# VHH binders against Uncharacterized protein MJ0448: the designs that were tried, part 19

Target 1, 256 residues: Uncharacterized protein MJ0448, of Methanocaldococcus jannaschii (q57890)
Amino acid sequence: MIKILVDNTAYKKFFAQHGFSALIEINNKRILFDAGQNSITLRENLRLFNEKEGFDYIVLSHGHYDHCDGLKYVIENDLINGKVIAHKDAFLDKYAGNRYIGIDEEIKEYLLKKADLEIIEEPYKIDKDIIVSGYVPREYEYEMEEFQCIKDGKRVKDEVNDDMFLIAKGILITGCSHSGIINVVEYGKKLSEIKGVLGGFHLVGVSDNYLNRIVDYFKSQDFWIMPMHCTGFKALTKLSQLNNFVYGHVGKIIGI
Below, E stands for the ipSAE of ESMFold2; O stands for the ipSAE of OpenDDE; V2 stands for 0.75 times the mean of E and O plus 0.25 times the DockQ between their complexes.

## First folded at step 11 (VHH; framework vhh_7pa5_2)

Design q5 (from p1 with Y103F E104D; at its last look DockQ between E and O 0.82; V2 from the best seeds 0.00; counts 0 for: pae E 2.6 > 2)
Fold by ESMFold2, look of step 11:
Formats: C-alpha cells, sequence, structure tokens
Structure q5 (fold): chain B 256 residues (1-256), chain A 120 residues (1-120)
C-alpha cells in the first residue's frame, strides 16, 4: 500500500502542509519517501493512519526543506531501521533567490554522520518491485524555477541533480520533478512498466505553452496520474479534465 | 491561538542598532522555520531573513546581509533580529512571520509588527 502522509491538500481531519511524503509498505518493507517540512505534520498524519513502526528505508527525492525537515520526527524518535537513500547533491546549501531552502543543518549533520546513508547516482533496487531512479537524465525540454546552490564556495545555478523518484510495483512516486515531469516519466518507463504516476509535477509558474504540452503528453498515456504538492492550482484545473486523472490528498491510500 | 508579538522597534540615528524580538505562543515554535518581513511606507512586504527550525541555517536579503543577524531561542519561544549599521532605507514596520514556502505569499501567520524608524 501507498499512503499519502504530507501534501498541500488534506482529506477531512488530516493535516495539510506545503511538502510531500508517502509511506510505501510492500513485501515486509516500510519505506518513507520524503518527510514533509516539519515534525508535527508528519507525526500527526502517521498517528491518524495508526502507523507506529519505524522505516526500513528512507528515500529523499531531493534536498529541499519541504521534503526533508520532517525527518526531525523520524530521527528524534529512532524510527530509522535501515538505510537512507539520497543523491549527494541533496546536502548542498540550496537557495531560491536569497532564501535558504535546503535541509536543516541538524538534519544534515545526522544524515551525514550517523545514518546508514546510501548515496546513489544510478538506479538502485530496494526489492524486485521497488526501484529508486537516481539521477534523472534531462533529455526533454522543460521549464523549472531558477534555484541556486553553493559549490566550491561559489553560488551557482542549481540544476537539482539530486531530483529522483521511486517506482513501487509500477507506481511512480515523485517529490517535485525538478528534472521535468516528462523526463521523470520517460526515464521511469526505461526502468519499469508504469501503471500510475503520483506526486509533485512542479508546474506552478510555468508558461501556458509548456503547460499545454504537459497536458497533451498525459492525455496520450495509458496510466493514471495523481498530481499533488508543487503541481499548482492552474495546472490541476487543466489536468483534472483528463480521463486518467485521480484526485490526490493526504489520507489517500493506493493499493498495489 | 497562534500568536506572534514583535517588540524592540523605535527611533534610531543612521548607523545605529536595534534588536527586535518576537514572542511566539500557541504552537510548537521549534518545529517551524521563521522569517522577518518588513513593509516600508507605500511598499509591499519585503522578505528580510529566514532561519531554520534548529537555528542552524540562515539567509538574508541582499539589502541587509552583513548588517542584520537572525537568531532564535527555542527554549524561550523567541525569534530575534539584531540590526546594525541602520540606514534610512531600513525604515519599515517589521513583522515576525511563520514561514511556509519560499514563493509569493508564503507566510501563514504574522505578528502585528514593530516600527523601526531611522532618521536624524
Amino acid sequence: as target 1 above (256 residues)
Amino acid sequence: QVQLVESGGGMVQPGGSLRLSCAASGFEFDDYRMSWVRRAPGKGPEWVSTISWSGGSTSYADSVEGRFTISRDNAKNTLYLQMNSLKPEDTALYYCARDETWFDSGFDYWGQGTQVTVSS
């Protein structure tokens, strides 16, 4: 099963927050994909799902605070039972304009010094049914928000090379798709047959021409889509008109 | 329920210093990123500085970097802004804000503000 733990939209008594997190439970493995932005929201939504156990794997889709800083709860309550999987660039100091948007320093310190951290670049198989993408090749044109990071003491453009997704039994789970949602899906097709795509498509602030191309792309696909988090309201109004659209929110449970 | 109460504003000469405080209540302060935002006369809100929940990651607008220091004391539920080398263009109503996201309109709770006036 896949349970949506953090999203900008919540069902009834669940708590909404800017960020993303999903729990994947299959083949006796408990995998946390992202953790949202704070301890309270993750804790309370786990409680509402009656989820009390720790995680065998934690996968970080990329190094932004709204995906990682909920790990405060996980770390402080000793809920990491195994590996944390990330790209090395997740730990760079990251900015939107001048504003810091990277992982909190205490969380970075724990992950780099204490956790069983698996740094990946290439696809990584957790199980026969579960693969983490690693770096996503940028083979299709895309529009992305301008980010910055610190490399070798210099502030440079951040391509968010740490952007990655997870596939569980054909369901592709993405945090924000900073590599471009078409690049995410097309690379995912090389790794697995795709039955559905869920998570943030990062279509907030994109041009109308690009948004129309995204809509046309998904109209032609045989899998369902559940766009959430950073997809944006304008994009959601257009994507919701597609026959393969599924409404997503905190509290949603997807059977696999 | 959520309350943010700023204090420490006032009149200062150019080159002077002020320390702003923000008392937080009604929520678990140490779980949230916090920001200072200012509004000069006739202008919209301008982001000034942000601090992560632990206090370990900080950032500043270009106009204040090197002069202002954001800090927090999670045991006292208090956010601070130390403002040095104040300039007339720093004159504004300063708000303590609970940070939600980095893009437009990304603060979910604000205080009432404290006035800082830099003038001869």
Scores: ipSAE 0.576, ipTM 0.841, lowest interface PAE 2.6, mean pLDDT 93
Fold by OpenDDE, look of step 11:
Structure q5 (fold): chain B 256 residues (1-256), chain A 120 residues (1-120)
Amino acid sequence: as target 1 above (256 residues)
Amino acid sequence: QVQLVESGGGMVQPGGSLRLSCAASGFEFDDYRMSWVRRAPGKGPEWVSTISWSGGSTSYADSVEGRFTISRDNAKNTLYLQMNSLKPEDTALYYCARDETWFDSGFDYWGQGTQVTVSS
């Protein structure tokens, strides 16, 4: 099953914040996909789910604080039982304008020096039913706001090459889809049969033309969608009109 | 209840220094990013600086980069802003804010502010 742990929208007693995290339980494995932006939200929602055990795998979709800094809780409570999977660029210093939006330095330090860290660029199979994407090819045009990162000592445009997703038994879980949601899904199709897509679609601030293209794209698909997190109100409103739309929020449980 | 109380403001001459403090209570201080935001007379709020929960990551507005230093003492639940080489343009009410900002998210709690006036 998949439990939504962190999202911009929460149901009843659950905590919401800008960010994303999901717990995936399958084949006797516990996988934490992202961790939200702070420890308290992740902690409280885990508590509310009555989740007490550690994680066999931690998968970071990309290196932004609203997906990673919740690891403070995981680290402080020694809940990492296995591997942390990330792209190498997740550890770059990242900026939106002048604001640092990368992973907290203390978390970076821990992951790099103390964790069993698996750096990947190619698809990584956890088992027969679980695969992490690695780098997502950019074959289709997409819109994204401008980010910067420090690479080789220089501040450069950040294409967010560290953007990754996970597929568990045909359910594609994406953190923010900086690669473009169509790129994410089409690459996912090459890796596995896709039954559903959930997570951040990153459609905030996109043009109406692009949004319409995305809507048309999903209208023609035979899987369900659960846009969350950075999808945005306008996009959610339009996507919610589709027959394959499923609303998501913290506290939701999806069977797999 | 979440409470943020700024102090340390005052009047200084150009080139002078001030150190602002923000006492936080009512929440787990070390779980949150914190920021300083200022508002000059007749202007909207301007972001000044942000620090991660651990203090390991900081960022600054271009206007204050190299002159201001943000820091925190999590054991004391206190946020700091060391302001050096102050300019008249730095005159503003300075707010301590709990930072959950990303696009649609904002600073969810603010202090009452402390006045900084830079004048000859």
Scores: ipSAE 0.489, ipTM 0.804, lowest interface PAE 1.1, mean pLDDT 95
ESMFold2 (binder alone), look of step 11: mean pLDDT 82; pTM 0.823

## First folded at step 12 (VHH; framework vhh_7pa5_2)

Design r1 (from q4 with E104S S105E; at its last look DockQ between E and O 0.91; V2 from the best seeds 0.00; counts 0 for: pae E 2.1 > 2)
Fold by OpenDDE, look of step 12:
Structure r1 (fold): chain B 256 residues (1-256), chain A 120 residues (1-120)
Amino acid sequence: as target 1 above (256 residues)
Amino acid sequence: QVQLVESGGGMVQPGGSLRLSCAASGFEFDDYRMSWVRRAPGKGPEWVSVISWSGGSTSYADSVEGRFTISRDNAKNTLYLQMNSLKPEDTALYYCARDETWYSEGFDYWGQGTQVTVSS
């Protein structure tokens, strides 16, 4: 099953936060996909789900704070039982404008020096049913905000090459889809059969034309979608009109 | 309840220095990113600086880069802003803000602000 741990929308007693995290339980494995932006939200929502155990795998979709800094809780409570999977670029200092939006340095230091860190760029199979994407090819046009990162001591444009997703038994889980949601899904289709897509679709601030293209794209798909996090209200409103739309929020449990 | 109380503001001459403090209470201070924001007369709010929960990561607006230093003491639930080489353009009400998201400079809590006036 998949439990939504962190999202911008919460159900009832659960805590909402700008960010994303999901717990995936499958084949006797516990996988934490992202961790939200701080300890309190992740901690409280885990508590509310009565989740007490550590994680066999931690998968970071990309190196933004609202997906990673919640690892503070995981680290401080020794809940990492296995591997942390991330792209190398997740550890770059990242910026939106002049605002640092990368992973907290203390977390980065721990992951790099203490954790069993698996750096990937190619697809990584956890088992026969679980695969982490690695780099997502950008074969389709997409819109994204301009980000920057420090690379080789210089501030440069950040293409967010560290953007990754995970597929568990045909359910595609994406953090922000900085690669473009169509690129994410189409690449996912090459890795596995896709039965559903959930997570951040990163459609905030996109043009109407692009949004319409996304809507049309999903209208023609035979899987369900659960847009969350950075999808945006306007996009959610349009996507919610599709018959394959599923409302997602913290506290949601998806069977797999 | 969440409270943010700024202090340390005042009037200084150009080239002078001030150190602002923000006392935080009512929440787990060390779980949140914190920012300084300022509003000059007749202008909208301007983000100044942000610091990650551990204090290990910081960034600044171009206008203050190299002159201002943000820091925090999580044991004391206090945020700081060391302002050096102050300019008249730095005159503003300075706010401590809990940083919830970088989108649209989203902050969920603000203090009442402390006035900084730079004038000869």
Scores: ipSAE 0.887, ipTM 0.939, lowest interface PAE 0.5, mean pLDDT 95
Fold by ESMFold2, look of step 12:
Structure r1 (fold): chain B 256 residues (1-256), chain A 120 residues (1-120)
Amino acid sequence: as target 1 above (256 residues)
Amino acid sequence: QVQLVESGGGMVQPGGSLRLSCAASGFEFDDYRMSWVRRAPGKGPEWVSVISWSGGSTSYADSVEGRFTISRDNAKNTLYLQMNSLKPEDTALYYCARDETWYSEGFDYWGQGTQVTVSS
């Protein structure tokens, strides 16, 4: 099962928040993919799903606060039963313009000094049905928001090399796709057969030409898509017209 | 009832200092990123500074960096802005806000504001 725990849209009794998180439970493993941006929303949505147990793995899609700072809840309640998987660049100080958008320093300190942290660059198999991508090659042109980070004491362009996705039984789960959603999906196809793609496609603010190319790309695919979080309203209005579109929200349960 | 109440504004000469406070209630303050935002007469909101939930990560608009310091006391549910080397251009209503996102309107709650007036 895949349960959407945090998203910008919520259904019925659940709480919405800018951010993303999903719970994956298969083969007696509980995996938390991202944690949203704060403790209260993650806590309350877990409670509403009656999810009380800790996690065997935590996977960080990238080092932005709206994906990581909900780990405050997980850490404070001793819910990490195993490994935290991330790219090393997730822990850089990150900015959009002048605004800090990276992981909170207390969370970063805990992950680097106390957690069983698995830093990856290459695909990492959690088990036969579950793979974390590692670094996503940028083989197709894409548009990305201008991000910055501090590297070796200097403010430089952030290519978000820490952007990663997870595939569980053919369902690709992405946080924001800062690598470009076509790059994410095409790399995912090299790692597994793809039955569906869910998460943030980060199409807010992209050019009309790029957006049309994304729509055409997904129109030709035989898997379903569930764009959420940072995909953006304009992009959703176009993608929702595709036959393979699925509406996503907090409270959604996807069988696998 | 989510409430944000700013205080500490006033009139001050150029080069002076002020310390703004924002009292938060009705929500779990230590779970939220917080920002200061200001609005000069006849202008729209201008983001000033942000602080992460723990207080360990901060950043500032170019116009105030090096002069303003954001901080928080989670035990008291209070956000602060220390404003040094004030300039007439800093004259504005200053709002405390919960911060959500960087790429759109990222604030979901605002206080009533506290007036800062810097005049020679």
Scores: ipSAE 0.649, ipTM 0.861, lowest interface PAE 2.1, mean pLDDT 93
ESMFold2 (binder alone), look of step 12: mean pLDDT 82; pTM 0.825

Design r2 (from q4 with V50I; at its last look DockQ between E and O 0.91; V2 from the best seeds 0.00; counts 0 for: pae E 2.5 > 2)
Fold by ESMFold2, look of step 12:
Structure r2 (fold): chain B 256 residues (1-256), chain A 120 residues (1-120)
Amino acid sequence: as target 1 above (256 residues)
Amino acid sequence: QVQLVESGGGMVQPGGSLRLSCAASGFEFDDYRMSWVRRAPGKGPEWVSIISWSGGSTSYADSVEGRFTISRDNAKNTLYLQMNSLKPEDTALYYCARDETWYESGFDYWGQGTQVTVSS
């Protein structure tokens, strides 16, 4: 099963917050994909799902605070039972404009110094049904917010090379798709059959032309989509008109 | 209820220094990123600085970098802004804000502000 733990929208008793997190349970593995932005939201939504056990894997979709800083709760409660999977650029100091948006330094230090950290660039199989993408090739034109990071003491453009997704039994889970959502999905098709795509599509602030391309792209697909988090209201109003749209929120459970 | 109370403002001459404080209550302070935001007369809000929940990561607007230092004391639920080499252009109402997102209106709670006036 896949449970949506953190998102900008919540159903009934659950708590909403800017960020993303999903729990994946298949084949006797518990995988946390992202952790949201703080401990209180992750903790309370886990409690409401009656989820008390730790995680065999933690997958970081990329190194932004709204996907990683909820790990404060996970670390402080000894809930990491196995590996943390990330791209090495997840740990760069990251900015949107001048505003820091990277992982909190205490989380970063723990992950780099104490966690069983698996740094990947290529597809990584957790088991026969679960693949983490690694670096997503940018073969299709896309729009991305201008991010910056610190490399070798210099502030440079951040291409977010650490953007990754996970596929579990044909369900593609993405944090923000900073690689471009078409690049994410097309690369995912090379790794697995795709039955559904959920998570952040990062379509807030994109041009109308690009948004129309995304809508046309998904209109022609035979899998469902559940855009959440950073997808944006304007994009959601367009995507929700597609026959393959599914409404996503904290509290949603997807059977697999 | 969430409360943010700024203090430490005042009148100072160009080149002077001030230290602003923000007392936070009603929430788990050390779970949140915090920002200073300022509003000059007749202008909209301008983001000044941000600090991560542990205090380990900070950043600043170009106009203040090198002159201002943000810090926090999580044991005292207090946010600080050390303001050095003040200029008349720094005259503004300074707000402590709880930061949520880097896009759109990214602050979910604000204080009432403390006035900083830089003039001869």
Scores: ipSAE 0.570, ipTM 0.845, lowest interface PAE 2.5, mean pLDDT 93
Fold by OpenDDE, look of step 12:
Structure r2 (fold): chain B 256 residues (1-256), chain A 120 residues (1-120)
Amino acid sequence: as target 1 above (256 residues)
Amino acid sequence: QVQLVESGGGMVQPGGSLRLSCAASGFEFDDYRMSWVRRAPGKGPEWVSIISWSGGSTSYADSVEGRFTISRDNAKNTLYLQMNSLKPEDTALYYCARDETWYESGFDYWGQGTQVTVSS
């Protein structure tokens, strides 16, 4: 099953936060996909789910704070039982404008020095049913906000090459889809059969033309979608009109 | 209840220095990124600086880079802004803000602000 732990929308007493995290339980494995923005949200939502155990795998979709800094809680409570999977670029200092939006330095240090860190760029199979994407090819045109990062001591444009997703038994879980949601899904299709897509679609601030293209794209798909997090209200409104739309929020449980 | 109380503002001459403090209470201070924001007369709010929860990561607006230093003491639930080489254009009401999202400069809590005036 998949439990939504962190999202911009919460159900009942669950905590909402700008960010994303999901717990995936499959084949006797516990996988934490992202960790949200901070300890309190992740902690409280785990508590509300009565989740007390550690994680066999931690998968970071990309190196933004609203997906990683919640690891503070995980680290401080020794909940990492296995591997942390991330792209190398997730550890770069990242910026939106001049605002630092990368992972907290203390978390970076821990992951790099103490964690069993698996750096990947190619698809990584956890088992026969679980795969982490690695780098997502950008074969389709997409719109994305301009980000910057420090690379080789210089501030440069950040293409967010560290953007990754996870597939568990045909359910595609994406953090922000900075690669473009169509690129994410189409690459996912090459890795596995896709039965559903959930997570951040990163459609905030996109053009109407692009949004319409995305809507048309998903209208023609035979899997369900659960846009969350950075999808945006405008996009959610349009996507919610599709018959394959599923409402997602913190507290949601999806069967696998 | 969440509270942010700024202090340390005042009037200084150009080239002078000030150190602002923000006392935080009512929440887990060390779980949040914190920012300084300022509003000059007749202008909209301007983001100044941000610091990650541990204090290990910081960034600044171009206008203050190299002159201002943001820091925090999580044990004291306090945010700081060391302002050096102050300029008249730094004159503003300075706010401590809890940083919830970088989108649209979203802060969920602000203090009342402390006035900084740089004038000859």
Scores: ipSAE 0.884, ipTM 0.938, lowest interface PAE 0.5, mean pLDDT 95
ESMFold2 (binder alone), look of step 12: mean pLDDT 82; pTM 0.820

Design r3 (from q4 with G106A; at its last look DockQ between E and O 0.91; V2 from the best seeds 0.00; counts 0 for: pae E 2.05 > 2)
Fold by OpenDDE, look of step 12:
Structure r3 (fold): chain B 256 residues (1-256), chain A 120 residues (1-120)
Amino acid sequence: as target 1 above (256 residues)
Amino acid sequence: QVQLVESGGGMVQPGGSLRLSCAASGFEFDDYRMSWVRRAPGKGPEWVSVISWSGGSTSYADSVEGRFTISRDNAKNTLYLQMNSLKPEDTALYYCARDETWYESAFDYWGQGTQVTVSS
């Protein structure tokens, strides 16, 4: 099953936060996909789900704070039982304009020095049913905000090459889809059969033309979608009109 | 309840320095990113600086880069802004804000602000 732990929308007493995290339980494995923005949100939502155990795998979709800094809770409570999977670029200092949006330095240090860190760029199979994407090819045109990062001591454009997703038994879980949601899904299709897509679609601020293209794309798909997090209200409104739309929020449990 | 109380503002001459403090209470201070935001007369709010929960990561607006330093003491639940080489353009009401998202500079809690006036 998949439990939504962190999202911009929460159900009842669950905590909402700008960010994303999901717990995936499959084949006797516990996988934490992202960790949200901070300790308190992740902690409280785990508590509300009555989740007390650690994680066999932690998968970071990309190196933004609203997906990683919640690891503070995981680290401080020794809940990492296995590997942390991330792209190398997730550890770069990242910026939106002049605002730092990368992972907290203390978390970076821990992951790099103390965690069993698996750096990947190619698809990584956890088992026969679980795969982490690695780098997502950008074969289709997409719109994305301009980000910057520090690379080799210089501030440069950040293409967010660290953007990754996870597939568990045909359910594609994406953090922000900075690679473009169509690129994410189409690459996912090459890795596995896709039955559903959930997570951040990163459609905030996109052009109407692009949004319409995305809507048309998903209208023609035979899997369900659960856009969350950075999808944006405008996009959610349009996507919610599709018959394959599923409403997602913190507290949601999805069967696998 | 969540409270943010700024202090340390005042009037200084150009080239002078001030150190602002923000006392936080009512929440787990070390779980949140914190920012300074300022509002000059006749202008909208301007983001000034942000610091990660541990204090290990910081950034600044171009207008203050190299002159201002954000820091925090999580043991004291306090956020700081050291302002050096102050300019008249820095005149503003300065707020500490609990950082929620970089999108549209959204913050969920603000203090009442402390006035900084830079004038000859």
Scores: ipSAE 0.902, ipTM 0.948, lowest interface PAE 0.5, mean pLDDT 96
Fold by ESMFold2, look of step 12:
Structure r3 (fold): chain B 256 residues (1-256), chain A 120 residues (1-120)
Amino acid sequence: as target 1 above (256 residues)
Amino acid sequence: QVQLVESGGGMVQPGGSLRLSCAASGFEFDDYRMSWVRRAPGKGPEWVSVISWSGGSTSYADSVEGRFTISRDNAKNTLYLQMNSLKPEDTALYYCARDETWYESAFDYWGQGTQVTVSS
């Protein structure tokens, strides 16, 4: 089962917040994919789902605050029962323009010094049914914002090499797709048959030409899509007209 | 109900210093990123600085880097901006804001502002 815990939109009793998080429960394993941006929203939505147990795995889609800083709740309540999986670049100091958008330093320190941290670059199997992508090859043109990070004391362009997705029984889960959503899906197809794609497609602010190419790409696919979080309202209005579109929100449950 | 109250503004000469404070109430202050934003006469809002929830991660607009320092005291629910080497260009109404979305400069809550005036 996949439960949407944090997203920019919510249904009925749940709370919305800018960020993303999903709970995956398969084969007696509880996996938290991202944690949103703060404790309050993650805590309250877990309570509303009646989810009380800790997590056997935590997967960080990339090192931005709106995906990671909800780990404050998880850490403070001793809910990490096993491994935290991330790319090494998730822990870089990260910026959008001059604005810091990386992981909070206290959370970063905990993850690096105290957590059972599994740093990956290649595909990583949690289970026969669950794979984390590792680095996503950039084989197709895409648009991304001008991100920066600090490497060796120097501010440099951030390609967001830490962008990763997870596939659970053919359902691809992505945080923001900073590697480009077509790159995400095409690499996912090399790792598994794809039955559905959910999460942030990061189409907010993209050119009309690029958006049209994304719409055409998904029109030709035989899997459903549930774009959320950073996909953006303009993109959602166009993608929602596709036959394979599914409305996503906090409170949604996907059976697997 | 969320409340943000700025203080510490005033008139100073170029090269002077001021320390702004923002008292927060009505929410779990230590769970939120916070920003300072300023509005100069006849201009729109300009983002100045952001600080992460723990206070360990900060950043600044180019125009203030090296001169301003953002900080927070979570035990006192207070945000600070230390402003050194002030210039006439820093004259503005300074707001404390709860920082939410990075790719659109949207802030969900603002204070009333405190005036900083830098002139000879």
Scores: ipSAE 0.665, ipTM 0.871, lowest interface PAE 2.0, mean pLDDT 93
ESMFold2 (binder alone), look of step 12: mean pLDDT 82; pTM 0.831

